# VHH binders against q9p7j3, part 30

Target 1, 174 residues: q9p7j3
Amino acid sequence: MILPLFPETQVHVFVYENVSNCAAIHEQLISQNPIYDYAFLDAATILYKKQVYSAIIRALEDRRDEQMKTKTIHSEVILSLSPKTEISSAFRQFSMTKKSKNIVVVKIDSKLTEEEEFERLDKLVEGNRVEFSDEELQKLIDFKVLKKNYKLDPSTLENPLASILSSIALRGYS

## First folded at step 17 (VHH)

Design gc6
Fold by ESMFold2, last read:
Structure gc6 (fold): chain B 174 residues (1-174), chain A 122 residues (1-122)
Amino acid sequence: as target 1 above (174 residues)
Amino acid sequence: QVQLVESGGGLVQAGGSLRLSCAASGFTFSDYTMAWFRRAPGKEREFVAAITWSDDSTFYTDSVKGRFTISRDHAKNTVSLQMNSLRPEDTAVYYCAAASYDMGTPVEYDYWGQGTRVTVSA
């Protein structure tokens, strides 16, 4: 997919459920294997497509403005999901871990079609691809984690989108 | 000021052993994933081993599994690499590295030591 604000930047987002090899993927991240150059997110932390889109846009804006805090655009996406400025905290809260069961995978600056990128990613992830949609994401979210990550109260939990997007947009002003 | 200082390199006969040490300072040692990388002459730097901040899980490149052991001493703020059954192919400068997070993307190692030379003769 192409984001309207960044027409030269090809972005792909994939969702996998029932992933059996997160520990093996983690090992490849530790060794800096360049084949794994993606952002691997824990789907338990993602409720909306707009949540991911907003983080991608924030990361791309920071790159455009030469204000990135991390070394790569993919690591910047992970930071941008967080309402806070602490890099290690953002990674702890939103990244896939060895224990994750469902993941969201983001590729930015892809030179491949969605199908071509999927073919590469599918060799790396042992799980079932599902649609990147609010319907599918809502099946995979952990609302206790979401509440904690964005400090949501009971009234906000009924319609948390605006609060979550505000937290992403206002990062650094709280 | 972050400092990583490697030691323990030297010349060893094939089949021999060495223990490398990396003294770390300037950061909260238990919050960092520690790793060893190596560079042979004319080659790219390559991953050797790592030990994670969260639970001390260890990882090794295939060519050293079963021969090398990474460990850390939280009281001394050191990470070590025990290298057994050394081969001439293990000849390289070995570097200690540190990262404040180790998940989500290929790891960004922010701190590097100066390296310690290991030479393995036939």
Scores: ipSAE 0.741, ipTM 0.867, lowest interface PAE 0.7, mean pLDDT 90
Fold by OpenDDE, look of step 17:
Structure gc6 (fold): chain B 174 residues (1-174), chain A 122 residues (1-122)
Amino acid sequence: as target 1 above (174 residues)
Amino acid sequence: QVQLVESGGGLVQAGGSLRLSCAASGFTFSDYTMAWFRRAPGKEREFVAAITWSDDSTFYTDSVKGRFTISRDHAKNTVSLQMNSLRPEDTAVYYCAAASYDMGTPVEYDYWGQGTRVTVSA
């Protein structure tokens, strides 16, 4: 897909459930395998499509303004999901781990169609692809983790999206 | 102010052993994944081993599995690489590296040592 504010940047987002090889993927990431040039998120931490898009937009804005805090656009997306400025904390909060079962995969600057990118990614992830939608994300979310990550309280739980988006947008400005 | 200082390299015969050490300073050691890389003559730098900050999980390139062991000492801010059954193809300059993350995306290492030379003779 194309984001209106970044028409020259193609973005793809995929959701997988019942992933069996997260540990194997983790090994490839540590060894710097370029074939795995994606952002792998734990689906347990993602509630809305707009949450993901907001992080992507934040990362792209940071890149545009030469204000990235990490070295790659994908690492910046992961950082941008977090209200915290510390990189290690952001990754602990939102990134896929070897224990993850459901994941959200983000590709920035893709040169492929969505279908072509899926075919490529499907060779790397052993799981079931589901629709990238709020409905599907709501089935995979861990609300305890979500509340912890964004410090949600009873007053903000009525509309957690607003709080999440605010946290993403204002990271580093508090 | 950040420093990674490797030691323990040298000349050894094939089948021999060496223990490399890396002393880290200038950053919060416990928040970083530590790794060893190597660059052989005429080749690109390659990943050798890593140990994670989260649970001290270890990872190895295939060619060193069963022969090399990576470990870390949190009290001393050091990471070590025990190299057994060394082969001539292990000849390289070995580098210590540190990363603030070890998951989510291909890992970019923020800090690097100067390297220590390992030479394995036939």
Scores: ipSAE 0.883, ipTM 0.936, lowest interface PAE 0.4, mean pLDDT 95
Fold by ESMFold2, fold request of step 21:
Structure gc6 (fold): chain B 174 residues (1-174), chain A 122 residues (1-122)
Amino acid sequence: as target 1 above (174 residues)
Amino acid sequence: QVQLVESGGGLVQAGGSLRLSCAASGFTFSDYTMAWFRRAPGKEREFVAAITWSDDSTFYTDSVKGRFTISRDHAKNTVSLQMNSLRPEDTAVYYCAAASYDMGTPVEYDYWGQGTRVTVSA
C-alpha cells in the first residue's frame, strides 16, 4: 500500500497467527541479521488497522521532519505506537517476544510487491497468515494488555479507537 | 557519562583460552541487553554473543558456539566472555555493547566500548 501523504513509500503489513518460531526470530534480531529488517509487533497489542497505520504515519512524519528518536524507520514505528516517549518501554510493550503467539509484521520502504514481500517473509515466519483487517485483529487482541498500554478507563473500553489514535498523534506534545 | 570498558585481551596461542570482561557504568545495568561484537582487520564488525536483560538468555554466532560463554555479574555490573579453544580466525578487536531493548527489530546497540585486542597465533 501507498499512503497518500507519502506517495514514494511502499508499505506492507502482514498478520500471522499461531506462530511457532518467535524465539528463533528473536535470536536473529539479537544478532542483527539484516534479512529480518521488519517491525515485528505482538498482535496481542493491536486492535485496529488504523492503530498500525497511525503509527506508520507518525514515524514517517518524524523521519520527514528529522525528529526520529530511533535509528531505523521500523524501530520508529514501534516507538510511535506508544503514548509515551520512552523508547525501551515502547519496545517492551508492543514488540513481538519469544513467547508471542500471533504477530503483526510491518515493512516500510519496500521495493517489492505485496506478493513478493510475503514470499520472503513466509520463509522467516512459521505461522498462518491471516488478513490484515479489524475483524482478524479483534480475534488476536488481549484487551487487558491494550488497556494497560494506553491507560484506558472503563468509559473508553468498548470503543477505544479515538483514545488510542489521540495517544499516538499527541505523544510528545502534552 | 555511560562507559563500557573492555579488558582481558592479549596474545594467545591457538587452542588457548582468554577471558574478556566489560565493566559498565552510567546506566541501570539490569535493564540492558549486553553483547560482544568483534572486528577482524579489514572486516566489518560482527556479532559474537549476547545476554538478554529480561532473563539472561544467551545467544552466540555459529562459529563460536560451544567454545565461547557469555555471562554477567549484576553485583559488579560486568559482562564476561570466556573464550576457549581459540583459533587464528578469532583474531579481532572485541567490543562490548549495550541495548535498552532487544526485540521488535534487528537490535540497535546504543553504547559501545573502545575495544580490546585479541590475537591468536597459529
Scores: ipSAE 0.735, ipTM 0.864, lowest interface PAE 0.7, mean pLDDT 90
Fold by ESMFold2, fold request of step 18:
Structure gc6 (fold): chain B 174 residues (1-174), chain A 122 residues (1-122)
Amino acid sequence: as target 1 above (174 residues)
Amino acid sequence: QVQLVESGGGLVQAGGSLRLSCAASGFTFSDYTMAWFRRAPGKEREFVAAITWSDDSTFYTDSVKGRFTISRDHAKNTVSLQMNSLRPEDTAVYYCAAASYDMGTPVEYDYWGQGTRVTVSA
C-alpha cells in the first residue's frame, strides 16, 4: 500500500494468529538480524486498522520533519503507538514478546509487493496469517490492555477510536 | 554519564578459559538488556550473547553455545561472560552493550564499551 501523503513509501501490514515461535523471533531481534527488519507488535494491543495506520503516518511525518526519536522507521512506529514519549515504555507496552500469541507485523519502505513480502515474512513467522481488518483485530485484542495503554475513561469506552487516534496524533504537545 | 567498562581480556591458549566483566554505571541497570558482541580482525562485528532485562533470559550465537555463559550481578551492576573451551576463532575485541528495549524491532544498543581484546593462541 501507498499512503497518499507519502507516495514513494510502500507499506505492508500483516496479522498472524497462533504464533508458535515468538521466542525465536525475539532472539533474532536481540542479535540484530537485519532479515527481521520489521515492527513486530503484540496484537493484544491493537483494536483498529486506523490505530496502526495513524502510528505509521505519525512515524513517517516525524521522519520527514527530522523529529524521529528512535533510530529506525520501524522502531518509530512502535513509539508512535504510545500516548507518551518514553521509548522503553512504548516498546514494553506494544511490542511482541516471547510470550505473545498473536502479532501484527509492519514493513515500511518495502521494495516488494504485498505477496512477495508475505513470502519472505512467512519464512520467519510460524503462525496463521489472517486479514488485516477490524473484524480480525477485535478477536485478538485484550481490552484491559487497551484501556490501560491509552488511559480510556468510562465516557470513551463505547467509542474509543477517536481518543486513541488523538493520543497518537498529539503525543509530545503541551 | 553512562559508562560500560570491559575487563578480563588477554592472551590464552586454545582450550583455555577467560572471564570477561563489564561494569555499568549511569543508568538503571535492571531496566537494560545487556549483550556481548565481538569483532575479529578484518571481520564485521557479530553478536555473541545477551541477557534480558525482564527475566534474565539468555541468548547465544550458535558458535558459542555450550562454551560461553553470560550472567549479571544486579547488586554490582556487572555483566560477565565466562568463556570456556576457547578456540583460535574466538580471537576478537569483545564489546559490552546495553539496550533499553529488546523486542519489537532489531535491537538498537544505546551504549557500548571500548572493548577488551581476547587472543587465543593455537
Scores: ipSAE 0.757, ipTM 0.878, lowest interface PAE 0.7, mean pLDDT 90
Fold by OpenDDE, last read:
Structure gc6 (fold): chain B 174 residues (1-174), chain A 122 residues (1-122)
Amino acid sequence: as target 1 above (174 residues)
Amino acid sequence: QVQLVESGGGLVQAGGSLRLSCAASGFTFSDYTMAWFRRAPGKEREFVAAITWSDDSTFYTDSVKGRFTISRDHAKNTVSLQMNSLRPEDTAVYYCAAASYDMGTPVEYDYWGQGTRVTVSA
């Protein structure tokens, strides 16, 4: 996928259900295996495609403006999902953990087609790929976690997308 | 202000043991995953072991599993690497490192020590 505002940057997003090897993936991440150069998100924290896209866009904007707070574009995506400015907090909020069962995987600056990238990623993730859609994401979301991450209340829950996007966009602003 | 200071390196014979220690200061130690890396002569730096901030889970590179043990002391802000059954191929400069995250993407470690040299003779 090509984002209109970033025509030179190819982005792919994948969703996996029933992932059995999140712990193994985690081990590869902590050991800095470059083959795992993705952003692995806990699907329980993702409700909308636009949530992911907004984070990606923000990360890309930060990179463009040389204002990234983290060291890599993928870490910046994870940070960009969070309304918090603390890197550790963002990762704790949104990153895949060894306990995750469903994940959203983001690849930025891909040199491969979506299918080629999937074939590569599929060797790393032991789970079932599902469509990256709001419908599928809604099946995987943990609303308790979502409410906590974005401090959603009965008022903001009337339009959670708007609230989430606002939180992402206005991170660090009063 | 942030410091990671390694100690405990030295010369040891094959089959011997060493205990490396890393003293951390200048940051909230309990919020960081701590790790050991090593760089052997003529090779790139490689991951050796890590201990997570969240639950003290430990991870090891395959070549050291069963021989090395990483641990941390929260009271002293130290991380240690007990190295047993040392082999000549373990010869390297060992570095202590700290990361503010350990999940989601390949980990980038924020802080590094100066390293301590370990030499294992045949």
Scores: ipSAE 0.883, ipTM 0.932, lowest interface PAE 0.5, mean pLDDT 95
Fold by ESMFold2, fold request of step 18:
Structure gc6 (fold): chain B 174 residues (1-174), chain A 122 residues (1-122)
Amino acid sequence: as target 1 above (174 residues)
Amino acid sequence: QVQLVESGGGLVQAGGSLRLSCAASGFTFSDYTMAWFRRAPGKEREFVAAITWSDDSTFYTDSVKGRFTISRDHAKNTVSLQMNSLRPEDTAVYYCAAASYDMGTPVEYDYWGQGTRVTVSA
């Protein structure tokens, strides 16, 4: 998938449920294995497709404008999900951990088709791929985590999308 | 300024032991994942061992498992690498590194020491 504002940038997003090897993936991230160059998100923190795409767009805008705070575009996506600018907090709140059960995986600057990238990723993740859709994401979300991460009021939880997207778009402004 | 300083390198005979130490100034190790990397002559730098900030879980590259032990001393703000049963292929410059996060992407270690040389002779 190509975003209209970034025509040279191919993006893929995958969702896996019932992942059994998050601890093994974590070890590979710690050892800097370049085969694992993705953003691995905890699906418990993601409610909408637009949440992920808004973070990707924000990261790409910051890269274009030479305003990235992190070293890679994938780490910048993780930061961009957060309403705050503190890097380590964003990673602790949104990243896959060794205890995660379901994950969202983002690849930016892919030179592969979605099917080719999936074949590569499927060798790394032991779990069941599901559709990247609001229906599937809503089955995997933890609303207590979502409320905490975005400081949502009980009444806002009826339609939290606008509040979440505003937090992503306005981080570090005003 | 954050500074990492390694010590404990030297020349040792195969089968011997060394203990490397890494001391930090400018931050507290308990908030960071600490790692050791090494660079052998003519080779790329490679991961050796790490200890996580959250629960002190340890990780090792396969070639050192059972021989090397990483540990952290919170009171002294130091990280150590105990290297036993050393082999000539362990000859390298060893680097201490620190990262403020250790999940989500391949870890970017933001702080690096100057390195300490370990030479293992037959």
Scores: ipSAE 0.728, ipTM 0.863, lowest interface PAE 0.8, mean pLDDT 89

Design gc6
Fold by OpenDDE, fold request of step 21:
Structure gc6 (fold): chain B 174 residues (1-174), chain A 122 residues (1-122)
Amino acid sequence: as target 1 above (174 residues)
Amino acid sequence: QVQLVESGGGLVQAGGSLRLSCAASGFTFSDYTMAWFRRAPGKEREFVAAITWSDDSTFYTDSVKGRFTISRDHAKNTVSLQMNSLRPEDTAVYYCAAASYDMGTPVEYDYWGQGTRVTVSA
């Protein structure tokens, strides 16, 4: 996928359910295996495609403006999902953990087609790929976690997308 | 001022043991995953072990599993690497490192020590 605002940057997003090897993936991340150069998100924290894209766009904007708070574009994506400014907090909120069952995987600066990228990623993730859609994401979401992450209340839950996007866009704004 | 200071390196015979220690200061230790890396002569730096800040989970490169043990002392802001059954191929400069995250993407470690030399003789 090409984002209109960043025509030179190809982005791919994948969703996996029933992932059995999140712990193994985690180990590879800690050991800095470059083959795992993705952003691995806990699907339980993602409700909308636009949530992911908004975070991606923000990360790309930060990179463009040389204002990244983290060291890599993928880490910036994870940070960008959060209304929190603390990196550790953002990762705790949205990052895949060894206990995750369903994940959203983001690839920035891909040189491959979506299918080619999938073929590579599929070797790393032991799970079932599902469509990256609001419908599928809604099946995987933990609303308790979502509400906590974005401090959603009964009023904002009437339009959670707007609230989430605002939180992402206005992170750090007082 | 952030500091990671390694100690405990030295010369040891094959089959011997060493305990490396890393003293951390200048940052919130409890918020960081701590790790050990090593660089052997003529080789690239490689991951050895890590212990997470979140739940003290430990990870090891395959070649050291069962021989090395990483641990941390939150009260003292130290991370240790107990190295048993040392082999000549373990000869390297060992570096302590700290990362503000350990999930989601390949970890970029923010801080590095100067290293401590470990030499294992046959």
Scores: ipSAE 0.881, ipTM 0.933, lowest interface PAE 0.5, mean pLDDT 95
Fold by OpenDDE, fold request of step 18:
Structure gc6 (fold): chain B 174 residues (1-174), chain A 122 residues (1-122)
Amino acid sequence: as target 1 above (174 residues)
Amino acid sequence: QVQLVESGGGLVQAGGSLRLSCAASGFTFSDYTMAWFRRAPGKEREFVAAITWSDDSTFYTDSVKGRFTISRDHAKNTVSLQMNSLRPEDTAVYYCAAASYDMGTPVEYDYWGQGTRVTVSA
């Protein structure tokens, strides 16, 4: 897809459930395998499409403004999901781990169509692709983790999206 | 102020052993995944081994599996690479590296040592 504010940057987002090889993927990430150049998120931490898009937009804005805090656009996306400024903390909050079962995969600067990118990614991820939608994300979310990551309370839980977006937007300002 | 200092390199005959050590300072060692890389003459730097911050899980490139062992000492802020059954193709400058994350995306290692040379003669 193309984001209106970044017409020259193609972005793809995929959701996988019942992923059996997260540990293997993790190994490839540690060894810096370039074919794994994605942002792999734990779906248990993602509730809304807009949450992901907001992080992507934040990362792209940071890149545009030469203000990235991390070294790659994908790492910046992961950081951008977090209300925390510490990179390690953000990754621990939102990134896929070897224990993850459901993941959200983000590709920035794709040169392929969504279907072509999927075909490529499908060789790397052993799981079932589901629709990238709020409905599907809501099935995968761990609200306990979500509440912790964004410090949601009974009042903010009435509209979690607003709180999440505020946290993303105001990282470093609160 | 961050510093990674490798030691233990040297000349060894094929089939021999070396133990590399990396002393880390200037950052919270326990929060970082540590790794060893190597660069052979005329070749690109390649991943050798890593040990995670979270549970000390270890990872190895295929060519060193069964021969090399990475370990870390949290009390001493050191990471080591025990290299057994060394081969001439293991000849390289070995670098210690540290990463603040080891998941989510291909890892970018933030800190690097100066390297220690390992030469394995036939």
Scores: ipSAE 0.900, ipTM 0.942, lowest interface PAE 0.4, mean pLDDT 96
Fold by ESMFold2, look of step 17:
Structure gc6 (fold): chain B 174 residues (1-174), chain A 122 residues (1-122)
Amino acid sequence: as target 1 above (174 residues)
Amino acid sequence: QVQLVESGGGLVQAGGSLRLSCAASGFTFSDYTMAWFRRAPGKEREFVAAITWSDDSTFYTDSVKGRFTISRDHAKNTVSLQMNSLRPEDTAVYYCAAASYDMGTPVEYDYWGQGTRVTVSA
């Protein structure tokens, strides 16, 4: 897909459940295998489609404005999910780990159709693809993790979207 | 200011051993994934071994598994590569590298040492 504010940038987002090979993927990330140039997120940290798109938009805005803190747009997406500015904290909180069971995978600046990108990614991830939708994400979220990552209190936990999006948009300004 | 300094390289006979060390100043190794890379004559830099900040897991390229061991000493702020059963094809400049994360994307190693030369003769 193309985000209206970034008409030349093609983005794909995939969701996998019951992933059995996160440890193998992690090894490839450690060795810098370029075939794995995606953002691999732990689905336990993602409740809404808008959460992911807001992080993508923030990363793209920072790239446009020459304000990126990380070397790649994919690493910048992971940073942009965090309410904090520290890179290591963002990665510890939101990234897939070798213990993750469900993941969200983001590809930015794709030169491929969604189906072509899926065919490449499906060779790398051993799991069941599900729709990228709020309905599927809500089945995979860990609300305890979400509450901690965004400092949600009981009054906002019923409808946390605005608080989460504010955290992403205002990172670095407070 | 952050610096990584390798030591322990040298000339060794095939079948022998060397221990490489990497000392850091300006940061604590326990907050970083540490890796060794090498560049052999006429080849591109390649991954050798890593030890992750997240849980001290170790990773090795296939050609060194069972022969090389990466370890870190948190008190001394050092990481080491014990190299046993050395072969002529292990001849390379070995680089210590550090990254502030170890998951989510292909790891970006932001800090590099100047390298230490290892030469393995038949």
Scores: ipSAE 0.666, ipTM 0.834, lowest interface PAE 0.9, mean pLDDT 89
Fold by OpenDDE, fold request of step 21:
Structure gc6 (fold): chain B 174 residues (1-174), chain A 122 residues (1-122)
Amino acid sequence: as target 1 above (174 residues)
Amino acid sequence: QVQLVESGGGLVQAGGSLRLSCAASGFTFSDYTMAWFRRAPGKEREFVAAITWSDDSTFYTDSVKGRFTISRDHAKNTVSLQMNSLRPEDTAVYYCAAASYDMGTPVEYDYWGQGTRVTVSA
C-alpha cells in the first residue's frame, strides 16, 4: 500500500496467528539475517490498524526530517509505537519475542507487490495469515498488555484509539 | 564513555582451545545483549554467538555449534567466548558487540570492540 503523504514509499503489513517458529525467527534477527528485514511485532500489543499506521507514519516523518532515533526504519517503527523514548523499552513493549504466538509484520520500502512480499515472508513465518483489520487484531490483543503499554485508565479506555494515537504522536513531548 | 575491550586472542594449534574475554564499560551492561563476531582474512564480518540480556539465552552460528560457548558475568561486566576444537577456518579477528535490543528486527549492534586476533595453525 501507499501512504498519501509518502507516495514513494511502499508499505506492507501482515498479520499471522498461531506462529510456531517465533524462536527461530528471533535467532535470525540476532544473527542479523538480512532476509528478515521487517518489523516483527507482538500482535498482543496491537489493537488498531491506525495504531500501526500511526507508528509507520511517525517513523517515516522522522526519517524524512533526519530525526530518527534508531538506525533502521523498521526499528524506528517499533520505537514509534511506544510512548516511551527509550529504544530498549519500546522493543520490550511491542516487539515479537520467542514467546509470541501471533505477530504483526511490517515491511517498509518494499519493491514488491503485497502478494509477492507475502510469498517471501510466508517462507519465513510458520503460521496462518489473517486479514490486517481491526476485527482480526481485536481477537489477538492482550488488553492487560495494551493498558500497561499506554497507561490506559478507565477514562481513556472509553476511546482507546485516541489515547494510543496521542501517545504515539506526542512521544518525547510530555 | 562506552568501551568494549577484547582479550585472549593468540596463536593456537588446530584442535586447541582459547578463551576470549570482553570487558564492557560505559553503559548498563545488564540491559544489553552481547555478541561475538569475527572477520576472517578476505571475508566479511560474520555473526558467531550471542547471549541475551533477558535470560542469558545463547545463539550460535552453525559452524561453531558444539565447539564454542558464550557466557557472561554480570558482576564483572564481561562476556566470554570459550572456543574448543579450533580449526584453521576459525582464524579471524574476533569482535565483541553490544545491542540494546535483540528482537523485532535484524539487530543493529550499538557498540563494538577493537577486536582480538585468533590464529589457528594447521
Scores: ipSAE 0.908, ipTM 0.947, lowest interface PAE 0.4, mean pLDDT 96
Fold by ESMFold2, fold request of step 18:
Structure gc6 (fold): chain B 174 residues (1-174), chain A 122 residues (1-122)
Amino acid sequence: as target 1 above (174 residues)
Amino acid sequence: QVQLVESGGGLVQAGGSLRLSCAASGFTFSDYTMAWFRRAPGKEREFVAAITWSDDSTFYTDSVKGRFTISRDHAKNTVSLQMNSLRPEDTAVYYCAAASYDMGTPVEYDYWGQGTRVTVSA
């Protein structure tokens, strides 16, 4: 997919449920294996497609403006999901861990079609691909985690989208 | 500000052992994943071993499994690499590295030492 503000940048987002090999993926990330150059998010932290796209847009804006805080666009997406500026906290809150069951995987600057990128990713992830949709994400979210990550109070928990999106857009300007 | 200082390198015959140490300062040691990388002459730096901040889980590149052991001492802020059954292919400068997170993307190691040379003679 092409985002209107970044017409030269191809983005793919995949959702996997019942992933059995997060520990093996972790080993590859530790060793900096370039085949794993994606952002691996814990689906328990993602409720909306717009949440992910807003973080991608924020990361791309920061790259365009030479304001990135991390070394790659994928790590910048993970930071951009966070309402806070501390990099290690963002990764601890939003990244896939060894214990994750469901994940969202982001590829930015892809030179492949969605099908081609999926074929590569499916060799790396042992799990079941599901649609990247609000309907599927709502089945995988942990609302306790979402509330904690974005400090949502009861009045915003029923429809938290605007609060979450403003947190992503305004991080660092508060 | 942050320093990683490797020591313990030297010349050793094939089949021998050597213990590398990395002294860390200037950051909260227990919050960091520590790793060893190495660079052979004319080659790119490559991963050797790591020990995670969260639970001290260890990881090794295949060529050193069973021969090398990474460990850390939280009281002394040191990470060590015990290298046994050394081979000429292990000849390299060994670097200590630190990262504040170790999941989500290929890890970005923020801090690096200057390296300690290990030479393994046939």
Scores: ipSAE 0.756, ipTM 0.875, lowest interface PAE 0.7, mean pLDDT 90
Fold by OpenDDE, last read:
Structure gc6 (fold): chain B 174 residues (1-174), chain A 122 residues (1-122)
Amino acid sequence: as target 1 above (174 residues)
Amino acid sequence: QVQLVESGGGLVQAGGSLRLSCAASGFTFSDYTMAWFRRAPGKEREFVAAITWSDDSTFYTDSVKGRFTISRDHAKNTVSLQMNSLRPEDTAVYYCAAASYDMGTPVEYDYWGQGTRVTVSA
C-alpha cells in the first residue's frame, strides 16, 4: 500500500489469528533480530483499520518532521497508537506480548510486494492470516482493553473511531 | 544524568565463574528492560541476556543458556549477570543496557554502560 501523502513509503499491514509463537517472536525482538523489523501489535487493542493507518501516518509525519520520540519508524507507529506520551506505557498498551493470541503486523518502508512481504513474514509468525478489515478486527478486539487504552466512556463509545483518532492525533496536545 | 556502571569483570580460568553487576541511575529503573551485551575481540556486539520490566522474564542467547543467569534488584537499581562454566569464547567486554520497551519491534536500547572486560583463559 502507498499512502497518498507518503508516496515513497510502501506500507503493508497483516493480521494473524491464533498465533502460537508470540513468545518466540518476543524473544527475537528483545535480542534485536533484524529480520523481525516490523511493528507487532496486539490485535486485542485494534478495532479499526483507520486506527492503524492513523498511527502509521502520525509516525511518518513525525519522521518527516524529525520529531520522532522513538528510534525507529516501527516503534514510532506503536507509540502513535497511544494517547500517552510515555513510550513504555504505549508499548504496554498496544504491543504484542508473549500472551497475545492475535496480532496485527505493520511493515513500513517495505521494498517488497504485499505478497512477497507476506511470504517473508509468514516464516516468522505461526498463525492464520486473515483479512486486514474492520470486520476481522472486530472479531479480535477486546473492548475492555480498548476502553482502557483510550479511556472510552459511554459518550465517546457512541463514536469510538472518532475518539480513537482524536487520541492518536492529539497526543501531547491535551 | 543517566548512568550505567558495570563491574565484576576480570580474569578467570575456563570453568570458572564471575558475577557482573550494573548500577543504574538517572532514570526510572523499573520502567526499563535491562540487558547484557558483549563484544568479543574482532567481533560485533551481540545480545547476551535480558530481563524485562514487564514481568521480569529472562531471555538468553543460545550459547549462554544454562550457564548465565540475569537478575535485577529493584531496590538497588542493579542488574546482574551470573556467569558460570565460563569458556574462552565468553571473553569479551560486557555492556549493560536499558530499553524503554521490550516488545512490539526489535528493541532499541536507550542507555549503555561503558563495559567491563571479562577474560576467560584456557
Scores: ipSAE 0.887, ipTM 0.933, lowest interface PAE 0.4, mean pLDDT 96

